# Designs tried in a protein design chat: VHH binders against UPF0284 protein YN1551_0030. Part 42

Target 1, 347 residues: UPF0284 protein YN1551_0030, of Saccharolobus islandicus (c3nj62)
Amino acid sequence: MIKEYYGAETFILNKDFAYILVIGTTDVSLIPGLTIAGATPELTHFTPAADAEYVLLGKCKSINTIPVSPTGIPTPALLTRASLSFINPLKIVVNAGSRILPKIPYIDLQGEPGKDIRKQALSMEKVNNIMENSIKLGEELSNEYELIMIGESIPAGTTTAMATLLALGYDAMDKVSSASPDNPKELKRKVVEEALRNLPTDSLQRLAKVSDPVLLGVAGTSLGFKGKILLAGGTQMTAAAAIINEFDKNKLKDITIGTTKWIVEDKFADMLSLAKQVGVKVLASMLDLSISAYEGIRAYEKGYVKEGVGAGGSAIMALVRGVSNNTLVRKIDELYSELVGSNNLHI
Key: E = the ipSAE of ESMFold2; O = the ipSAE of OpenDDE; V2 = 0.75 times the mean of E and O plus 0.25 times the DockQ between their complexes.

## First folded at step 19 (VHH)

Design d1 (from b1 with D31Y; framework vhh_7z1x_3; at its last look DockQ between E and O 0.49; V2 from the best seeds 0.00; counts 0 for: grease 26.9 > 24.2)
Fold by ESMFold2, look of step 19:
Structure d1 (fold): chain B 347 residues (1-347), chain A 122 residues (1-122)
Amino acid sequence: as target 1 above (347 residues)
Amino acid sequence: QVQLVETGGGLVQPGGSLRLSCTASGYTFDYYAMNWVRQAPGKGLEWLSGITYSGGSTYYVDSVKGRFTISRDNAKNTLYLQMNSLQPDDTAVYFCARETYWRDTGKLFDYWGQGTQVTVSS
């Protein structure tokens, strides 16, 4: 149901919690690609706002449907919403620096979209804003919660995660995951190698150069929070944990990464090596989507998507509360069928 | 080395039919959704049709629904597009494209064939 690595335990998760979704964009996602004229909206720019809207509302306002591929492979936000429907936690959207702002209430960290990491991702002013405001958020959450779960939405976040881990001294080259069945390692390597040239000596200045606003927002919220934290994501959350460890070495004892089986079993990446190096515990949802009625959902079993928007962590939270795999998949299929049964699915 | 090779293009009169093939190699074909995209002279790329990894679901842009049929034979690593009732507006280079997921690199398609020319003229 749930696999445990490096001493992770599930019994601490059966508590009331808030779900914190940190969103942002980075220009690293603007590597030349194709948009399909007249068929779908520009998905890279709108994905974080649309994910946040879908998780909170069950529909998007920034686009006519949800973020979805031409063959119906949906955003992991659909999995997150399905899992959270059995728990109904407080959901808080945090804008760390998104190009497109969601049309829902959110907490603003006063950051900015990340720029090209080969030059400079963020100004020091904006890094300081993100860190100060996210730490304050974590401190305030401590007044009401003993447990929080933190998810992310940022396209190209695995490339900035690799850069972040390397800039902090971890052996991370070629170890981050991909949202496709294979992994475009050569492109990621070239971008990151250039970004790492002439790094500053100061850790925070290194992060300003090569990281992204979402990793900083996740890390700062964690640093401020006094209770237990489930970092809900894939290899990007090892980078967040590395940042946390850089600024408070005692914090990781309260932190567990909650992810999916598709991340920990990915033979083209190495989630467990990264987690071990950082010293962070890992839980993996063994959610089996092969029984879904829909090929767009079953594509996850082929290695599409793998993680995002807290999909693994939210599944873990439902599973520890006794929700079965069959029940989760039925809910996922119900949400997906609503998209097929309306003209809102633009593929 | 991922390779996609289209064949089956040519010259056809309005109302005619053509069947395009795309032979795939260098990857596990039945793990990937596949798509057809075309480019008319002087115009941008237009997505036409997509098919899931098993072939169980198909998708079409409105302008080709009912005229074009996408299919795949996973035992032969081949993608097909049957094009019926062709019109002059269908004149284009037709590409086979492998679907990736945009959250990683921003791309919808990571590998393309060289394309095959389809010309519909009276």
Scores: ipSAE 0.675, ipTM 0.886, lowest interface PAE 1.5, mean pLDDT 90
Fold by OpenDDE, look of step 19:
Structure d1 (fold): chain B 347 residues (1-347), chain A 122 residues (1-122)
Amino acid sequence: as target 1 above (347 residues)
Amino acid sequence: QVQLVETGGGLVQPGGSLRLSCTASGYTFDYYAMNWVRQAPGKGLEWLSGITYSGGSTYYVDSVKGRFTISRDNAKNTLYLQMNSLQPDDTAVYFCARETYWRDTGKLFDYWGQGTQVTVSS
């Protein structure tokens, strides 16, 4: 059901929790080669908004197509929504810096979209806004909750995660995951190597240069929150944990990463090694989608998508509450059927 | 590096048939879904068909359903498009494209071939 790494425990997961989805964009997603050859990558600007909208509404408003590939592979938000449907927690969308704003209620950290990390990702002013406001949000959440789960949605976030980890001194080159079965390691390496040139000495300034608004938003929220935290994600959340550890060396004791078996078993990444370096515990949902009626869902077992929007953590939350794998997959299939039956595929 | 090369295009009369091939190299072919896209003169790109990594599922735009068949041979790293009952409106450059998850790239396809010309004319 759930695998535990580095002393992770299914702490009081039966407690009420809030699901926090931090969204943003980074212009790293616009770098040629990381996107479609000869075409504009502007659709990445809509991804976070669309994910957030779907999680809350079961449909997208920012785009008029379903978040499903031409061959039927859905956004991880589908898994998230399915899992959370068994629990129905408070869901809060937090905008850390999105070029396209979701057409739903959200909390604004007063950040900005991340820019190309080869230059300068964020201004110090906006970094401070994100950190200060996210910390405050974490503090406020502490007044009501003892547990929160934080998810993320940011295209190219694995690249900024790698840059962030490296900037903080971790051995992270070529060790981050992606939504593809085979991530573009060479291109990521080149981008990150260039980004790491002439790094400032100050940690916050380093983050301003090479990170993204979502990582900062996740980190700040975590720093402010007094209870237990499940960071729902893979290498991106590992990067967030690294940021947290940079500011508070004792904070990780209250933090666990919740992810998917696809992340921990990824041959093209090494999330567990990164987590070990950072010193953060990891839980992996052993959700088996091979029994799904839809090939687009089963594609996850082949390495497509792997994580996003808190899918792994959400699955963990459902599983620990007694939801069976079969029941969860049935719900996923149900939502998938509704999704593909009502709209055209994303083309 | 990833490379896609289309072949099989040409001139055909209305009602005729063609079989396009796309040979892939530089990556693990059976990891990725593949698609056919075309561009007619003066028109934008039009998605035609997609096939999953395993070939277990296929998808078609309505205009080609019943006429076009997408298939793949993973052992040969080759994608196919059987086109039957071709019409003048099918005249276009046909591209094979590797599918990627749009969440990462902002687009559905990350690599394209150079295309092959298909002309349907009497």
Scores: ipSAE 0.398, ipTM 0.745, lowest interface PAE 1.3, mean pLDDT 91
ESMFold2 (binder alone), look of step 19: mean pLDDT 87; pTM 0.882

Design d2 (from b1 with D31H; framework vhh_7z1x_3; at its last look DockQ between E and O 0.01; V2 from the best seeds 0.00; counts 0 for: pae O 6.8 > 2, placed apart)
Fold by ESMFold2, look of step 19:
Structure d2 (fold): chain B 347 residues (1-347), chain A 122 residues (1-122)
Amino acid sequence: as target 1 above (347 residues)
Amino acid sequence: QVQLVETGGGLVQPGGSLRLSCTASGYTFDHYAMNWVRQAPGKGLEWLSGITYSGGSTYYVDSVKGRFTISRDNAKNTLYLQMNSLQPDDTAVYFCARETYWRDTGKLFDYWGQGTQVTVSS
C-alpha cells in the first residue's frame, strides 16, 4: 500500500506527530492563459484558507462549501481530513503569505502573498521574516515532537516550484506535476523562462525573485526542526527539499517526501528524477480510489488533482497505523456524501 | 494539440429547441470532465453545465435545470447540450470547455472551443 524509493522507510512514521499545513497565495495563479478565461481570482485566493478551515473544522468559513470543481472533483483537503480522522494529530495552520486569512487560529510567519515571479515574487524583508519565523517554529516543535508532517496549499505552486528548482541549478524544466490529467506545460514553461532572466547571484535573493512564501515556510520549518520530517506533497516538496539542502547539506537525511501514487506514476512529470537530483527519499501512498462510489473521487485515478494539503502523507500515516484502503475510501465517501444537494463551484 | 469544435448553433424562436455538439481531439477525451459555458453580449462568462469523465453524473446551474441536458458519447469524442424551452435571455455564444483543476494554474478550464452563436428571437 506504500511504495518506498531511495531508501525511505515507514517505521519512522509510527510516532506521535504534528501536522503542519503551510498556506499562501501567489499572483502566478492569476496569469491569463491561451484559452478563454475561466479562472476566478476569488477561487484561487480563497482555496488555501478554505483548505485549512476544512482540515481543522470539517467545514469552511471563508466560502460556502469546500473547494470543488463544477463536476464534483473536491479539494485534496477532503482526502487529508479523511485520513487524519483515524489519527487525530495536533493540526497547526501556518500563514506564510495568503491573501485571504483563514477564520481559524494560525501561526503567522509575517510574510506576504507571492507576486508575479516574472518581476519579483517577494521582498527580501519578507523572505527574511518567513525564514526566521519558520525556523523558530521548527525549533519550538522539537520540544514536543520527534516527527512532524508538513503539507501545503498554494494554487500555482508547481510553477513556482519549477522556477525554484531551476534557479537553484536543478534539471527541472517540464518535470513538475499538474492538477490536470495531461499536464499542459506551455504556460508554466513560458512564465518560468521569463522569471529566470537576470537572476541574482545570492541563493536567498534568487528565491526572493522566483519562489513563493509557502516553499520558504516549509523549508524554514524543516531547517529548524530537530527530528524526522515527512514533507507531505508532490513535486513542490522536491523544491522545498532543494531549498533545505541549499542551507543545510546534512538535513535531508532526516527528511522523507510522502506523496501519492498519482504523483510518482505521472508520465508527464518526473517526481523521482527530481527527488534523486535533490537527494531526498520518497514514500508513495498507493491508495486506490477506484472503489469509491463517487465519480468526483474516482477522477483522481484519471489524474485530476494528484496531491495537495498533505493528502499523500496523511494516507501514508493512516496506512502505517493499519487503516486499510477500504476503510479509507469508506471515510472519503462518507465525507463526500455530505456534499449531496450542494451546488458545485460556478463561473 | 487539443481542439474543441462546437456546432449546432443558430437562430431559433422563443420556446424552441437546439442541440449543440462539441467534437474533441488531441487528448484522451474520457479522462476529462467537460462543461458548457456561455457568454451573453456584453456580459461575463456563465457556467451552465458539467459532466463527469464517464458521463455518470451531470450538473447544472439552477437557471437551466429541466431545460438543458448535457451528455457525452465517449466513443465519438463528442459532448452535447440539448437546449429546450429557449428564451431570449439564452442568447449567447456557447463554448464547450475542458475541465482542469484550478490549483495548478488558476484556470478551471484549460481549453475552449471557438464557440457557437445561439440567438433566440421572434
Scores: ipSAE 0.633, ipTM 0.873, lowest interface PAE 1.8, mean pLDDT 91
Fold by OpenDDE, look of step 19:
Structure d2 (fold): chain B 347 residues (1-347), chain A 122 residues (1-122)
Amino acid sequence: as target 1 above (347 residues)
Amino acid sequence: QVQLVETGGGLVQPGGSLRLSCTASGYTFDHYAMNWVRQAPGKGLEWLSGITYSGGSTYYVDSVKGRFTISRDNAKNTLYLQMNSLQPDDTAVYFCARETYWRDTGKLFDYWGQGTQVTVSS
């Protein structure tokens, strides 16, 4: 049901937890071929807002419907919402830097949208804002919670994750996951190679150059939070863990990555190796969507999407609480059917 | 806040019947499997029966098979235990419990009712 890697163990999960969704955009998503999060690259700017809205409301406001792949595959937010519906934790949306703001309550880190990493992703001013405010948020969350789960929504985040890991000295070239089965490695590599030219010596400045607002927001929140942290994601959260480790060498003992079997089994990526390099423990949900009634959902088993919006972590949280795989899939199908029934599928 | 409240216990003669009820509140009832557990005097807890979230499947310990029937009404947020052919050995406090699993502790149930006393005596 759940696989453990590198000494990972379940948290004290009898405690309440908060689900923190950090959202943002990077202009790297505008580079043709890097992501399929929309019909056009420009639509990727709506993805984080839409994901956040859907998780919180069960519908989108910023767009007519939740984004789906060209093949009708829904955002991982669907999985997240389904999983969390069995728990109903506090959900907080955190805007690290989105070009399109969600039309729901959210916490603003006073960041900015990430720019093309081949140039300069973020200004130092905004980097400082994101880090300072996210740290403060983490601290505040500590007043109420002993456990938090952090998810992310940022198209092209795997590319910025790869750049971030490499900038921090990790062997990450061609080892990150993708939202598509094809995983455009060549394009990512070229983009990242260009981005890594003329790196500054300072770690924070490196991050400013090649990272994205979400990774920083996740890292800052984690650094500020005093309790246990489940980073819900794959290679992006591995990059976040790397950032965390850069600032606090002892922090990873309280951090575990919660992801999906699709991530850890991805033959086109090597998330586990990256996690090992970083020194972070990993839990993988073994959610089986092959029994879904809908092709769009079963497509996850074919390598589409794999992760996002805290889907893996959310599944883990449900599974450890006794929710069966079948029950989860039924809920997923139910939510998906609502989308289909209402003609809410949108590419 | 999650609450479970058992009712229906009492004194009954051997061979008699009782129907226990457990009313749940504070959570989505049909998302969780429910169970009945009892504790007899001087004995430990004994699992009796479980029912899936939908009520589609039921499970019983061998000692109560054919005598006890677990059911639920999700519209009423209520769990039931029909107990027939009661025996003196069935005397115990009966608890309803919400099923879950915490890997770190091995806990199988996370919430319990206060229990209802069932006494089978001539």
Scores: ipSAE 0.017, ipTM 0.406, lowest interface PAE 6.8, mean pLDDT 91
ESMFold2 (binder alone), look of step 19: mean pLDDT 87; pTM 0.886

Design d3 (from b1 with Y111H; framework vhh_7z1x_3; at its last read DockQ between E and O 0.77; V2 from the best seeds 0.78)
Fold by OpenDDE, fold request of step 21:
Structure d3 (fold): chain B 347 residues (1-347), chain A 122 residues (1-122)
Amino acid sequence: as target 1 above (347 residues)
Amino acid sequence: QVQLVETGGGLVQPGGSLRLSCTASGYTFDDYAMNWVRQAPGKGLEWLSGITYSGGSTYYVDSVKGRFTISRDNAKNTLYLQMNSLQPDDTAVYFCARETYWRDTGKLFDHWGQGTQVTVSS
């Protein structure tokens, strides 16, 4: 139920681990500017907080409802929560830079929200805060754990990931994933091309210009952690791996990306090629949601969402521990049914 | 290239009915959830109804429940909106919209038709 790429191994995952969810926002998510009654681009600022709250509490506090599309497609946090429910690891929310703070316990890296990468860079002071504090966090986690799994929640993070990869010299144009069946490549390309104009020569300054606080937080945490790391995500985590590689070229030997089959099989992206360029191993959960009782869940098989909040990595963690596909889907359906039964508003 | 073309709009009296159609091309139609939205003069976009990729589930805003019915024919790449008991406040440009997941780009929908005008007047 797990596919291995570039020498990735699953046996390293059979240990106690901590789930680290790095959250933040980037103003890139505001660029579309399309608004519908009750749904504005500004709602993306609540997404990281909502995801974090849902993973920890099973409900949201920052918003009135768990994020669900107009036709019932839920946040990947639902998949994450379902998978982790079989393991119940320590879960730590790390705020790298969120416009909206979650109403739960969290660790603050003392960063800042990402800006429109076309217009403004992160301050170097805040970049340094994110890196220094996340490195320290990683070091501290090493005192208790030999394995951690890191997830992310940042809307428009695939765009900043693409910009980051390109800024670091990788061939990443039009290769990052999307949360839709098709990939809005033109929009992302335009944003990234503009962002890459007049790029600084210094690598850290480049990251300040085109990256986001979450990628930096993930990278810093990984650099500080002494054990094995599962980066739970797709092309965003590939970008994080690229950042890590800039700081420590030997670090990737301890890092594996855990993602979903929808990411690696996506015809409109090329995550595996990116991973190969970066030099990071990949595991893909072969979770089959086609047997779900709910169309909102089965929509994942059509290419919706694909990743987020550590969904792929979480599924891998459950699967390697003997949880069957059917059992996992049953749990997903159970959690989804609770959403449907609730007076949840669609976003 | 993705294209959505709405048809079926027009002038109708209060209490009347219209059936809107949206023909999709340039992508795999049955991979996507579809939605109807409208924009009245001087107002913002309003979501009306959504239908899953298979057509097995439908969703409605309260103001149109019992009056509007969304459906789709995947074999024909066509989305429909049956509108009954139309009222003057239903006057708007109606759009079919392909649903995307908003956390990627900040958009609920990534493609729209040109819209079709619906006018309800005595």
Scores: ipSAE 0.883, ipTM 0.954, lowest interface PAE 0.5, mean pLDDT 94
Fold by ESMFold2, fold request of step 21:
Structure d3 (fold): chain B 347 residues (1-347), chain A 122 residues (1-122)
Amino acid sequence: as target 1 above (347 residues)
Amino acid sequence: QVQLVETGGGLVQPGGSLRLSCTASGYTFDDYAMNWVRQAPGKGLEWLSGITYSGGSTYYVDSVKGRFTISRDNAKNTLYLQMNSLQPDDTAVYFCARETYWRDTGKLFDHWGQGTQVTVSS
């Protein structure tokens, strides 16, 4: 139910852990510019806050439902909540720079929302705030935990991840995944090629130009943490690992990426090439959603979504503890049915 | 290369009916959720209805619920919109659109047809 790559091992995951969800926004998600009434156009701004609220509360406060597509394809936060319900870890929400703040307790890194990377994503002041405060967070977590799992929520985060990897010198063009079944590589390439013009020499200044607050928050928390880390995400987490490697080359021995089969098996991306270049181990959940009663959930098997909010990593954590695929899907369907029964899946 | 071609628009009397079709090519049609969107004269785009990849679930904006029916025939790579009880404010260009996922780039739909005009008047 779990595939291992590059020497990744699952036995380290049976320890007690905290789940750290780092949230933020980037204006890269606004570059398509076409607004459609009735499809909740503010959804990209509200997605990270709503995801965090859903994972913690089982409902959202920032929006009337959960983040969901017009045809009922839900946020991966639903998968994360289902998986974590069998473990009940401490859950900590970390605001790295979200335009909409969640209506729940969170740790603030004193960052800012990422701006358009074609100009400048973040000020150096805010980059320094994110890095310093996330490193402190990681150090403080080391007093209580030998293991943490870190997830992310940031719409358009694969575009900024590609820019980040390229800015740090990795062969990443066209290798990041897509939450869309048909990866819009030309759009992402055009944005990233423009962003990479006139890069500064300094690594932190490069990241300020083209990265996003969430990648920095994930990387800084990892740099500060003294134990084992499961980076719960897809190709975005190879970018986080690249940042970590830039500032502490020996840190990656303690880090594994936990992702989904849809990320690793995506023929239009190359998760394993990116992980190999960076030098980070990978675990992939083989969770099979085809047995779900709901088409909105089964759409994941068609290539929608693929990963987010720690869905792969949380499934891995449940699977290593003996939770079966059938049990996970039954819980996922239970949570989804609450949305259908409350009529929350239409606009 | 993905193509979506709408047909079936035209002039109809208030209270009348019209059936729109959208023929898809260049991709595996039944791997994608599909939607109808319209643009009335001088207005922006308005989402109307969506249907899951297999056709098993349908969704509607309140203003058309009970009057419009979305359907698909995956063997024919065709999306349909049956429009009943048409009123003058349904006058618009109607587009079929292929659903993507907003978390990726911010886009809700990655491919659109050219549109078909529907005019409801006496």
Scores: ipSAE 0.748, ipTM 0.905, lowest interface PAE 1.0, mean pLDDT 92
ESMFold2, look of step 19: ipSAE 0.701; ipTM 0.892
ESMFold2 (binder alone), look of step 19: mean pLDDT 87; pTM 0.886
OpenDDE, look of step 19: ipSAE 0.707; ipTM 0.885
ESMFold2, look of step 20: ipSAE 0.525; ipTM 0.839
ESMFold2 (binder alone), look of step 20: mean pLDDT 87; pTM 0.885
OpenDDE, look of step 20: ipSAE 0.728; ipTM 0.892
ESMFold2, fold request of step 21: ipSAE 0.682, 0.574; ipTM 0.892, 0.863
ESMFold2 (binder alone), fold request of step 21: mean pLDDT 87, 86, 86; pTM 0.879, 0.878, 0.870
OpenDDE, fold request of step 21: ipSAE 0.871, 0.857; ipTM 0.950, 0.947
ESMFold2, last read: ipSAE 0.577, 0.664, 0.679; ipTM 0.863, 0.887, 0.888
ESMFold2 (binder alone), last read: mean pLDDT 86, 86, 86; pTM 0.872, 0.872, 0.877
OpenDDE, last read: ipSAE 0.870, 0.879, 0.853; ipTM 0.950, 0.953, 0.943

